# VH-VL binders against q55578, part 25

Target 1, 249 residues: q55578
Amino acid sequence: MAERIQKLLSQWGIASRRHAEEMILAGRVSVNGKVANLGDKADPQQDFLSVDGKQIKADNRPRDIYLLVNKPRDVLSTCDDPRGRKTVLDLLPQDLQRGKGLHPVGRLDRNSTGALLLTNDGELTLRLTHPRYHLPKTYDVWLEGNPSDEDLEKWRSGMMLDGKKTLPATLEVISENKDQIHLLVTLTEGRNRQIRRLAEELGLTVLKLHRRTIGPLQLHTRGKVLGSGQFRFLSPAEIRLLKKQVNLR
Key: E = the ipSAE of ESMFold2; O = the ipSAE of OpenDDE; V2 = 0.75 times the mean of E and O plus 0.25 times the DockQ between their complexes.

## First folded at step 7 (VH-VL; framework fv_pimurutamab)

Design v06 (at its last look DockQ between E and O 0.62; V2 from the best seeds 0.00; counts 0 for: pae E 4.3 > 2)
Fold by ESMFold2, look of step 7:
Structure v06 (fold): chain C 249 residues (1-249), chain A 121 residues (1-121), chain B 107 residues (1-107)
Amino acid sequence: as target 1 above (249 residues)
Amino acid sequence: EVQLVESGGGLVQPGGSLRLSCAASGFTFSSYSVHWVRQAPGKGLEWLGVIWAGGSTDYGNEFTSRFTISRDNAKNSLYLQMNSLRAEDTAVYYCARGFSGYRYVHAFDIWGQGTMVTVSS
Amino acid sequence: EIVLTQSPATLSLSPGERATLSCRASQSVDKYIHWYQQKPGQAPRLLIKDASNRATGIPARFSGSGSGTDFTLTISSLEPEDFAVYYCQQRSNYPYTFGGGTKVEIK
């Protein structure tokens, strides 16, 4: 199956798509003895694809990997950071950090914590992050302030953000006192810093934001706690549920 | 008109499993948090956990490992799956309605009549 | 975890008397205390929400008060049907907890 070379390099764990494009532009990638250009396609089953003189063989593709991470604060949800800051890949054993093609599915802000899916399944990633599928994500949100019921209803119904109304959200009050409120917020979209920005629009301060679930994925699985900075593999059942959510086989 | 009805209780051996059901009627079930509360014979009330309108769950500390709360909004039903049952799990199990997102949260204004679970060797 | 301590464990009174039931929280729960009545063989019934607000259909003889850590349920003139166990519940912080109950028995 012929695919864009930058995608192949990412799938084979050689480089991110962005860095693969840089490699192609630098003349480091060849297909069948000819230096490749951006936009070129190759099939490792049929073509001799090489990077820096090393062949990319069809049977050397990393196995599909699906990990759930409980991301701590101050860790970036990115494949790599040009500034060398700590990323979610740094939380993994060395043999998973590179060469497996792992990337985060979606993002969590640096100062947010909680569930983050890592995988090398690019097709699943594309679908899980696509707005069409409305994968629900549930957050614990601790807020400073005393919102009115009217404020909460505005948030539930949708509010303007960057000129476009947010989708309806589920907001449930878990606990409250006069100065603080703990909300359970379920979103079916992942707009940039949505929870923080909507809270700010209502005059509330986000004290802590923790993603509890991504669709069927939970940080606690029947008595087992996935602690801050820890990871686990998804079960086959979890993988099937995710794929079903987005109409994959 | 507003009603919750538990079912599925009975006699079970220690180490066994049991699934309780709670059928809701007369209100928009999908808009409410629903809770499980139990009461051992001659003892007080013990909150087991909640399933929120959005589907997420929270449990009392002792119940996270053996009990699972779920809901089927299409059937207006709440479930409690209990595994590895022990003698101290002998109790009447109630389902109770709470408001989600309002300041009367966890005021249980509607209760079922309960279903008895007996765990005996 | 917030512990609710109810006092007394048993309150023996005659019809027409005033009943005063106490609930003390191990830390502040502001006004977020609910009260329930449970008669023998029945499910609990919500009486008072958020310390002082009577639930729908609850007779005026039931009243609640308090804030912070100390709360009181008062039955101004005890009726024979008020024989029951009374529970307080806090909703201020997870996990939600019940008190141990006060049994009100008619002498």
Scores: ipSAE 0.301, ipTM 0.679, lowest interface PAE 4.3, mean pLDDT 87
Fold by OpenDDE, look of step 7:
Structure v06 (fold): chain C 249 residues (1-249), chain A 121 residues (1-121), chain B 107 residues (1-107)
Amino acid sequence: as target 1 above (249 residues)
Amino acid sequence: EVQLVESGGGLVQPGGSLRLSCAASGFTFSSYSVHWVRQAPGKGLEWLGVIWAGGSTDYGNEFTSRFTISRDNAKNSLYLQMNSLRAEDTAVYYCARGFSGYRYVHAFDIWGQGTMVTVSS
Amino acid sequence: EIVLTQSPATLSLSPGERATLSCRASQSVDKYIHWYQQKPGQAPRLLIKDASNRATGIPARFSGSGSGTDFTLTISSLEPEDFAVYYCQQRSNYPYTFGGGTKVEIK
């Protein structure tokens, strides 16, 4: 059946859907010899897709790659930035930056740090970003000052955001003093800048935000420590666990 | 009754490994952080590490390379894997529940009876 | 890490006497100090939370005070069962740390 070209390219690990769209807009993608337009569909069984003049097929996709990155501050969770700012791909060796179809799964905002998954597995990306599958994500959150018990409870119970109440969150106090509080926050949803926005709603200032876990993935595990800006390949076990959580076998 | 029960202690040679267990009952185990604290004979208490309700772990600086904390919520169990054991690791090992009040304060309100680990050649 | 120093190391008193135990932090921990009691052969027991709040089931003779760097656990009138080792613990900064303990022994 015919599918949107950006979806096919994503599924084939060529690029993220967003990046694929950009490629389409740039005239880099063709279907049956004709330059594709945004919104076009193709049947992978009947049509020939080409990127940069080279025919592509699902069986010709690059090897599946799964990376865990400790994203540093001031690095963008995108494949490319029009302003030329540093992206998470710039943290990788040259051979991984281009030609592999690696893209971030989800995002951390520019000022946030920690665990970010990069992969060229479009199917997995689709599953992980689909509203149906909400992997729990755990964050270290440093807030300025001392929030009230009431405010913490509001956060735990759910707060209105964009006209919709947030899901209950796990909120643990790791440490606390007169100047700041260190919270461990676990979310089961991923709204845009959710933690920062909720903090703002409560009149709190986020000093630092660091994601330490994504579902079964932990930034720091026994024998596996990732410093800021570093990355590692996921283990087969991690990949299996990740896929299992999104029903990919 | 809220209870924690440690097990797995015993005699082990230097360089050896040991896995301790802590069985929880009487409370929603998965909702609490649980900690390991040890006490050498005739000495004070030493915090080893924690596994938070969310499943992440933190350790004292001295233990990050040798000790691993894990939990199985389905079994209401906490574990401490100890590797490369040394004579100075000889101690009673306690598991303790982090007090989870309205603000989730981390005072250790429930303790196990402890299990003795002896590292000796 | 924050170092907690308890004094005295040993306190010898008689039943009925007032016991005053000190815990000093290497830096301010605000009010975030807990106190524990440990009897011989037993696990520690939580006594005081956040400097001055008695834990559930703790007798009124136990009280805590202090803020910043200096904290005190007071036993207004020692009962025979109060002879034990007492530890302070801070949660102001990670990692958590314990004091060295004060042994309250019978004179």
Scores: ipSAE 0.648, ipTM 0.840, lowest interface PAE 0.9, mean pLDDT 92
ESMFold2 (binder alone), look of step 7: mean pLDDT 89; pTM 0.910

## First folded at step 8 (VH-VL; framework fv_pimurutamab)

Design w01 (at its last look DockQ between E and O 0.80; V2 from the best seeds 0.62)
Fold by OpenDDE, look of step 8:
Structure w01 (fold): chain C 249 residues (1-249), chain A 121 residues (1-121), chain B 107 residues (1-107)
Amino acid sequence: as target 1 above (249 residues)
Amino acid sequence: EVQLVESGGGLVQPGGSLRLSCAASGFTFSSYSVHWVRQAPGKGLEWLGVIWASGSTDYGNEFTSRFTISRDNAKNSLYLQMNSLRAEDTAVYYCARGFPGYRYVHAFDIWGQGTMVTVSS
Amino acid sequence: EIVLTQSPATLSLSPGERATLSCRASQSVSKYIHWYQQKPGQAPRLLIKDASNRATGIPARFSGSGSGTDFTLTISSLEPEDFAVYYCQQRSNYPYTFGGGTKVEIK
């Protein structure tokens, strides 16, 4: 199947999608001996791609890699940042940072921490980020003060955001004192900064936001603790479960 | 009748493993957090951990590496997997239901009868 | 973790007398203390929620009070069935913790 050239180059670990686009614009990429243009597609099984006159073969495609990362604060959920800020890829060994085509699946905002999936499996990425295949995600949420029962119920039942009501959410109270409350929030949708925006709508301040689960993936499971800034490979079972949830073989 | 019933206790050698079960009945099990609490002979109560309605788990600091809590909502069952057992783990182990609601979390309103675990050489 | 200290360790009283049990927290827990009763060979039973709210089915002779770090469970007039061990528990901070318990025994 024909795919966008920048996607192929990224998958093959040649460059990030962004950099690949730049390379294409610079005339460095060719398909079957013809200089490629931005927006062109190629079939890796039928077409010959070259970068700087050197043929790149599909056979050299990196194996599929699946990583779970505990993203720390002030780290960006992107492959590259024009401002030179630290990204989730910087958390990986050098051999995984480049050449493998790893990228984050979805994102956590800069100030949020916790579970983030990295993979070079573009098909899985597409499925997991598609609105049709929303995986439940669970967050630790620390709020300043004590929200009313009514406000929590509003959150649970759904609230208007950007003209559309949010889906029902699971809210569990972990702990509470006079100064703050610790909630466990489970969402089945992934709207931009949804938890923080909903809290703001209710007049609440989010002190800390930590994602602990992504569907079947958990940061802490069966005695294994993934600390801040650490990563691990997914087990075959985890990969199968993820794929199954998005109807991939 | 709302009820929790523990099982799986017994004698085990140090370093051994044991899996406890808690069977729930009389309520919508999947909607509640459920907890494990133990009590050594002649001693007080100790909170071990929880599995939330969402399926996420939390543990006391000293138990995170050795104990695992899980649930099967289809079977209305709670489990406690204990590994690397020590003599000090000898206790009656209770499962308890967390009281629902915002302001009363987590009071344990329903308890099982407990199951005895003895760790001895 | 928050440490709960219960006093006295043992309270010896006669039926009909008033029992006053104390639970002190190592730091403020606001009102988020629960009380349990445990009789020999039985599982604990919830008595009081959030310092002062009686659980369902609990007799009126049981009452709770306090806020911050100091809490009290009061039994206005002891019945024979009230001789047991009583525990306080906090939910203010994770992890949850119990006090060491107070044994109410017959004098």
Scores: ipSAE 0.642, ipTM 0.854, lowest interface PAE 0.9, mean pLDDT 92
Fold by ESMFold2, look of step 10:
Structure w01 (fold): chain C 249 residues (1-249), chain A 121 residues (1-121), chain B 107 residues (1-107)
Amino acid sequence: as target 1 above (249 residues)
Amino acid sequence: EVQLVESGGGLVQPGGSLRLSCAASGFTFSSYSVHWVRQAPGKGLEWLGVIWASGSTDYGNEFTSRFTISRDNAKNSLYLQMNSLRAEDTAVYYCARGFPGYRYVHAFDIWGQGTMVTVSS
Amino acid sequence: EIVLTQSPATLSLSPGERATLSCRASQSVSKYIHWYQQKPGQAPRLLIKDASNRATGIPARFSGSGSGTDFTLTISSLEPEDFAVYYCQQRSNYPYTFGGGTKVEIK
């Protein structure tokens, strides 16, 4: 089917969407012999799409790749940082860093750690991040403070954030002592800095935030521990479960 | 009647494996954290690990590599897969339900009757 | 991990007597300790949550107290069914741990 050209260039691993737009504006992209404009669509199976005179053929699309990364602190959840800071792509072997079209699915804040999915499957990315599918994500949250049962019930049942009530969350108190509490929090939405902002609204200080799971994906599978800064490929079963979660085949 | 029932215990050689089952009834199994606790003959209680309502698992420090906890909410069942068994794993194994809600999930208000695992040649 | 030391290991008493069982933590657990009873051949039974809160269906003769590192379980007047082993458990530090138990037996 016909797709925006910058999306196609990203899917074929040629450039990020933003860089692809720059290439289009520079006149480097043609569709059926005519220089393309920003916003144009093409279908590689029916159109002659080229970049710098080199055809983008339908059967040269990079195969789908699915990686789970344990993001360390101070690494950005982006494939494109204009300031040159360290990103999640820098954690990968050179052959995966470029040319494969890999991008993060969702994000983790710089100061957060844990599970992050990288893929070049754009349709899966769109579905997994879409609010309608409510993909569950589970976090370890270490907080300074002693929240009351009422505070935790407010968090669990929903609180106002940017004019819209948050969806219900699952909370479990793993441990607590005089001045700290360790929560296990499961969210079915991914609003901006949600855990940190709700904790602050309750007067609690976030000491550490670690995403343990994304849907069926876990950092620690049976007999294997995915260490900080490490990555792994998803199994076929994990890919099928993710696609099932969002009604893909 | 709220009930937990363990099964699958027996005699196993050192280095062997067993899978224990725990059948739940009389409550909404999927809403609870459920735990495994063991007791060697004539000894005290030892917490092995938990599977949370979210499906995440956590284990006592020694047990992460040899034991795996899982649940099947459709069958109202909790499982403990034990590998590389040693003589010191000989014990009665209990499944236990965490207290309702979210704050006392580590207080075990319902226990099964236990199943005996004996590891010897 | 937090070590819980229960004393005495064995408490020999007669029906009608008061039993006082001690649980000492290796570091402060604030109030975050639970107590269980285990009769011979049976699974444990939850008695007390968070130092002093009796679980549903537990008789008033059972009470708990303490904070920090030192906790007690008191049975005000022993009944025949109270001769059992009692365990404390902490929930302050993950992973959870149990004490070694105090056996309350008939004199």
Scores: ipSAE 0.647, ipTM 0.851, lowest interface PAE 1.9, mean pLDDT 89
ESMFold2, look of step 8: ipSAE 0.639; ipTM 0.842
ESMFold2 (binder alone), look of step 8: mean pLDDT 90; pTM 0.923
ESMFold2 (binder alone), look of step 10: mean pLDDT 90; pTM 0.923
OpenDDE, look of step 10: ipSAE 0.484; ipTM 0.784

Design w02 (at its last look DockQ between E and O 0.82; V2 from the best seeds 0.00; counts 0 for: pae E 3.2 > 2)
Fold by OpenDDE, look of step 8:
Parts: structure tokens; sequence; C-alpha cells
Structure w02 (fold): chain C 249 residues (1-249), chain A 121 residues (1-121), chain B 107 residues (1-107)
């Protein structure tokens, strides 16, 4: 079956889809001796793909890999950083950092911590990041001060952000004192820095933001604690649940 | 009538496992967080953990490895899976609800009658 | 975790007398203390929410006060049905914790 070249390159661990596109645009990728264009498809069983004049063999295709990472603070949710800052890939063993095509699914801010999915399954990545398929995500949110019940209710019911009202959110008060409040926030959408922006809108300061769940994925499961900077492989059951959630086989 | 009813208690040997249930009725179960609290004979109350309305869970530090809390909103049921049971786990186990919507309703306002768990060789 | 210390362990009084129960926290919990009553063979019952708010159905003779680290449950005039064990509980910090309890017994 013919697939988009950037998808194939990503699956084969050559580059992320985004980087693959850049490579294609740069004329670095060829199919059957012809320079590929963005949007071109190739059949790995029938066509010969080359990068920088070197043939890429389908037989060396990495298996699909699915990882859950507990991203620490000051680590970037990207495959590559021009400034040389630490990325989530740096948290992995050397054999997984390159050549497997692993990339983060979605993003957590630099200052945010918690659950992040890494995979080389480009199809799953596209589905999970598509606005059509929003997985619920749960966050531990520590705020400075004491928000009013009214403000919390506004957050729960939805607030205007970028001209569009946010979807209803689940907010639970975990603990509270005179200095801060700990909330458990569940979102069914993923707008850019949504929690932090909403807090700001309410005049609140986010002290800490930690994502504990992504749909069926949990950082801490029975008998398994995933500490900061650690990662684990997803179970087959978890993979099935994720795929099911986005209508993949 | 708003009610919580625990079940599943009994005698178990050290190292054994037991699963407790808590059946809720008379209120919107899914809107509440539900807690497990135990009380050893002649002793005080001890908070074990919670499953929040969101479905997320938290535990006391000493219980995270052995105890698992779950819920089935469709069945209005709360569960406590206990593994590697010890003699010191002998207690009456209560389920209790707390409202998650407003911070001032965070107390345990409804309790079950409790179910007795005895861990003995 | 926050430790709650209740005193006295046992309080012996007669019906009609005033009962004063103390709950001290190892650190400030603001006003986020609840009080429960437990009679023999029964589950605990919520009495006071957030230091000073009576729960629904609780008689006026029960009152709570305090903030920070020191809290008090007061029963203005003890009724025969009030002889029980009373527990304080904090929700200021996770994990939630209970005090050791005060037994109010008949003199």
Amino acid sequence: as target 1 above (249 residues)
Amino acid sequence: EVQLVESGGGLVQPGGSLRLSCAASGFTFSSYSVHWVRQAPGKGLEWLGVIWASGSTDYGNEFTSRFTISRDNAKNSLYLQMNSLRAEDTAVYYCARSFSGYRYVHAFDIWGQGTMVTVSS
Amino acid sequence: EIVLTQSPATLSLSPGERATLSCRASQSVSKYIHWYQQKPGQAPRLLIKDASNRATGIPARFSGSGSGTDFTLTISSLEPEDFAVYYCQQRSNYPYTFGGGTKVEIK
C-alpha cells in the first residue's frame, strides 16, 4: 500500500514527520531515482526510497514503539531543539533516541511535568492530535491564593478563550490552605497552554502543573510508579485502548 | 434515601487478598468522590485513599503498593482491592462520600455501616 | 503528613455539663478541619465542616471554632446521646488525616 513519504520516513526512524517534510522540500528524498515532492506517496514493497542518495530498506523498519514518559521540568516536548536544550528524547536510552522515529504526541510546556506519549506510529499520532479525537487529560494544578467558588465554577462551565468558549471541565479541590489550592482538572480539549491561560484570566498564578493521565494512560498504575524523568512501554491493552479511542485498528 | 453499603469483609490469612465493595444509592454517584476509611478494633479512624469524581485515585503513603481503589459508575459501586494482607490490616472498613463540586462540601457527609476484615492465621 | 493531636484522650462529664474538645495540628491547616461523632458500633457522623459550620441536622449545642493549628469542638450542654468518640480531620494537605479521637464518657 502506498503511503505518504513523510510517514514512511518517520516509521523507518529516519526523521519525524515534520522533519521528513523538510527533507522532502530540500530535495533530499528520492523515490525510484526521482526526487520526491511533498505529498508524494510510495509503496515500501514496490518502490525504492533513498535519502541523501542512500537507499532505505523496508526490512529495517523499526517496530512500532509506544512509550509513556513522565516529563520533568525544563525538558522540551520536541524531537530537536536548535538551542540544544534537553528534549524528551534525551530521557531515553541511546538506542531509542535515534533511528526509531520516536516523537512526542502533543506537547507539554517546558515548565509543566507529567504524562507524555512517545511513539513512532505516525498514524496514531495524527489521530491523537486531531481536533476530532480529544482524549480526556487530567492535571494536578497548584494555584497560588484562594480562588472563589464563583471563579472555579466559571472554569468548570467554560470560559472565553481566543474568542471561543472552552469546553466544560472537571475541577476537584484536592487540598487547600491560606497560600495555595491543589486542583484536579480534567480537560477534554487541548488548547495551547489552556490551564495556565485560564488561570491567568481569573487572576490566578499556576505554581505547578502536572499531567497525570492521557485518556486510558496513567503515570501511576497498580504496583508501578513512574517517577520524574522515567519512561515505560505501553502494554498491549493500553495500545488497543488508545487506538480504539481514535477509531484505529 | 442516600445510602452507602459495604460488603465483602471476612476472614483472610496473612498474605491473602480481599476485594471489598461499596454500593451507593439515592444520589448521583458519579458526581462524588468516594473514600475508604478503616478502623482497627478499639482504635481511631485511618484514611486509606480516594477515587475522585474524575476517576483518578490517591492513596495514603503506606497503602499505594497493596491497595487499589476503583469505581463503576454504571453500577453505582466502589471497590477496594487489598493484596498482601497483614494482621495489622484487621479493621472495619468504611466507604464515605465527599462532594467534589465545591470546596466547602469536602467533608465526609455520608458513611456506610462498615464491613469487618479479619486477617489471621 | 499533617498530624492532628486531640486532647484530652478521655473526657468524663455528666449530662448537662459543657464539653470542650481540642484538636491541634502539627502545622497550619487554616480553617479546614472537620469534626465527626462516632457511637459504639456505628459509623462516624459528620458534625462540623471547616472549623465552624454545623452539618445538616446537627443540633445547635454543637459548635466549632479555631483557625491555624488550634481547634475546638464545644458541646454546650451534654445530652445522654452525646456520649461518644469525637474525631477531627484535616483537608488542608494531602493525604487527609484524622486525629486520635476524644472519648466523652459519662461521669
Scores: ipSAE 0.028, ipTM 0.630, lowest interface PAE 3.0, mean pLDDT 90
Fold by ESMFold2, look of step 8:
Structure w02 (fold): chain C 249 residues (1-249), chain A 121 residues (1-121), chain B 107 residues (1-107)
Amino acid sequence: as target 1 above (249 residues)
Amino acid sequence: EVQLVESGGGLVQPGGSLRLSCAASGFTFSSYSVHWVRQAPGKGLEWLGVIWASGSTDYGNEFTSRFTISRDNAKNSLYLQMNSLRAEDTAVYYCARSFSGYRYVHAFDIWGQGTMVTVSS
Amino acid sequence: EIVLTQSPATLSLSPGERATLSCRASQSVSKYIHWYQQKPGQAPRLLIKDASNRATGIPARFSGSGSGTDFTLTISSLEPEDFAVYYCQQRSNYPYTFGGGTKVEIK
């Protein structure tokens, strides 16, 4: 029953496991009135565990929550921003913003839009963001420029980025005008600003970038459209498919 | 040798549902985007939607809520689920493939022979 | 949505004659027009890609031209098998659309 305190704080949605360790080292966590040390264990049913003087009660463990948000531009994909900028949590009703342990799975750039998963399921988050699982993500990319077939094939096959070749990608042309092209790009990795940086390497300008899907999750399902800034709960079928893709039950 | 064959057409009542299938052979099905196009009797062609090689879908505006396109690459099959059918949905339904590479995008180079759907009480 | 207007609705011609079919787009589609042939009881057949590029196996008597909003399909000398309905399709803007068709029929 007794578990490491940093794990308990993560399960109760107080902090990520890494941040919980920082809180313990800072002396912010107490067990039975005494400041805890890293590596200490506690049982919430038997011990009085507190953070910053506030008790963590055994029956207050948040239930598992899975949300899909359609992130608008100029909203950060983070739990907290020390500079006070708007985050994806600010898009949620008050009762979901705090105390539920919700965090984004991965991230989208500030000026990108689209699908972003929020959950308090820490194991799923670790699996979905781990490089070994190659969860596919599909993007709408509007570009200014006229790429050659050779340019697009370089992108599909992989290009050097920070000294390491990118994984193969799927590029499908949705539409094309003289000076603009709309691509549907599927990536199985999430390197920093990958789409934007590779487009720039090819001499193309990103006009708009929108994440359409995360694995089985879609913003526009049969009969329902998830509008900019809106959120929804995942269906049980979506949760099962997502877990199956990362070998989690 | 390259073929698309539709099936599942027939008579259905208004408000009913019908699932059409399109069987592909003679090419690497998973590498192509595949579309549904219909033609009402005596009328022209109408694009319904596409399922991309990536598995993502796009639809004509009026079909976004009632029709669902899916694919099963292991079975080389494309599907069209049609719900809440109306008399104006009476048409021959074609599946068609396109190469999604940069050249000749969305030219439908191979078509099935079509399957007739009749919506009548 | 881009509307494609085909004219004339019907061409009545004899074998050996030249057929000229027009497709006009409601806004510029650059060169991104495809042409299809459809015979009675058959599925459409791709003829011309991106305004002017003949599909594999299409006879040289079929040619396409145009850009922007005005496009033409020309059949230089009609053969008996060319009497059919012809459709243009744009791929420049979502959603993809077809013209209403031009029926080429035998006099």
Scores: ipSAE 0.435, ipTM 0.755, lowest interface PAE 3.2, mean pLDDT 87
ESMFold2 (binder alone), look of step 8: mean pLDDT 90; pTM 0.917

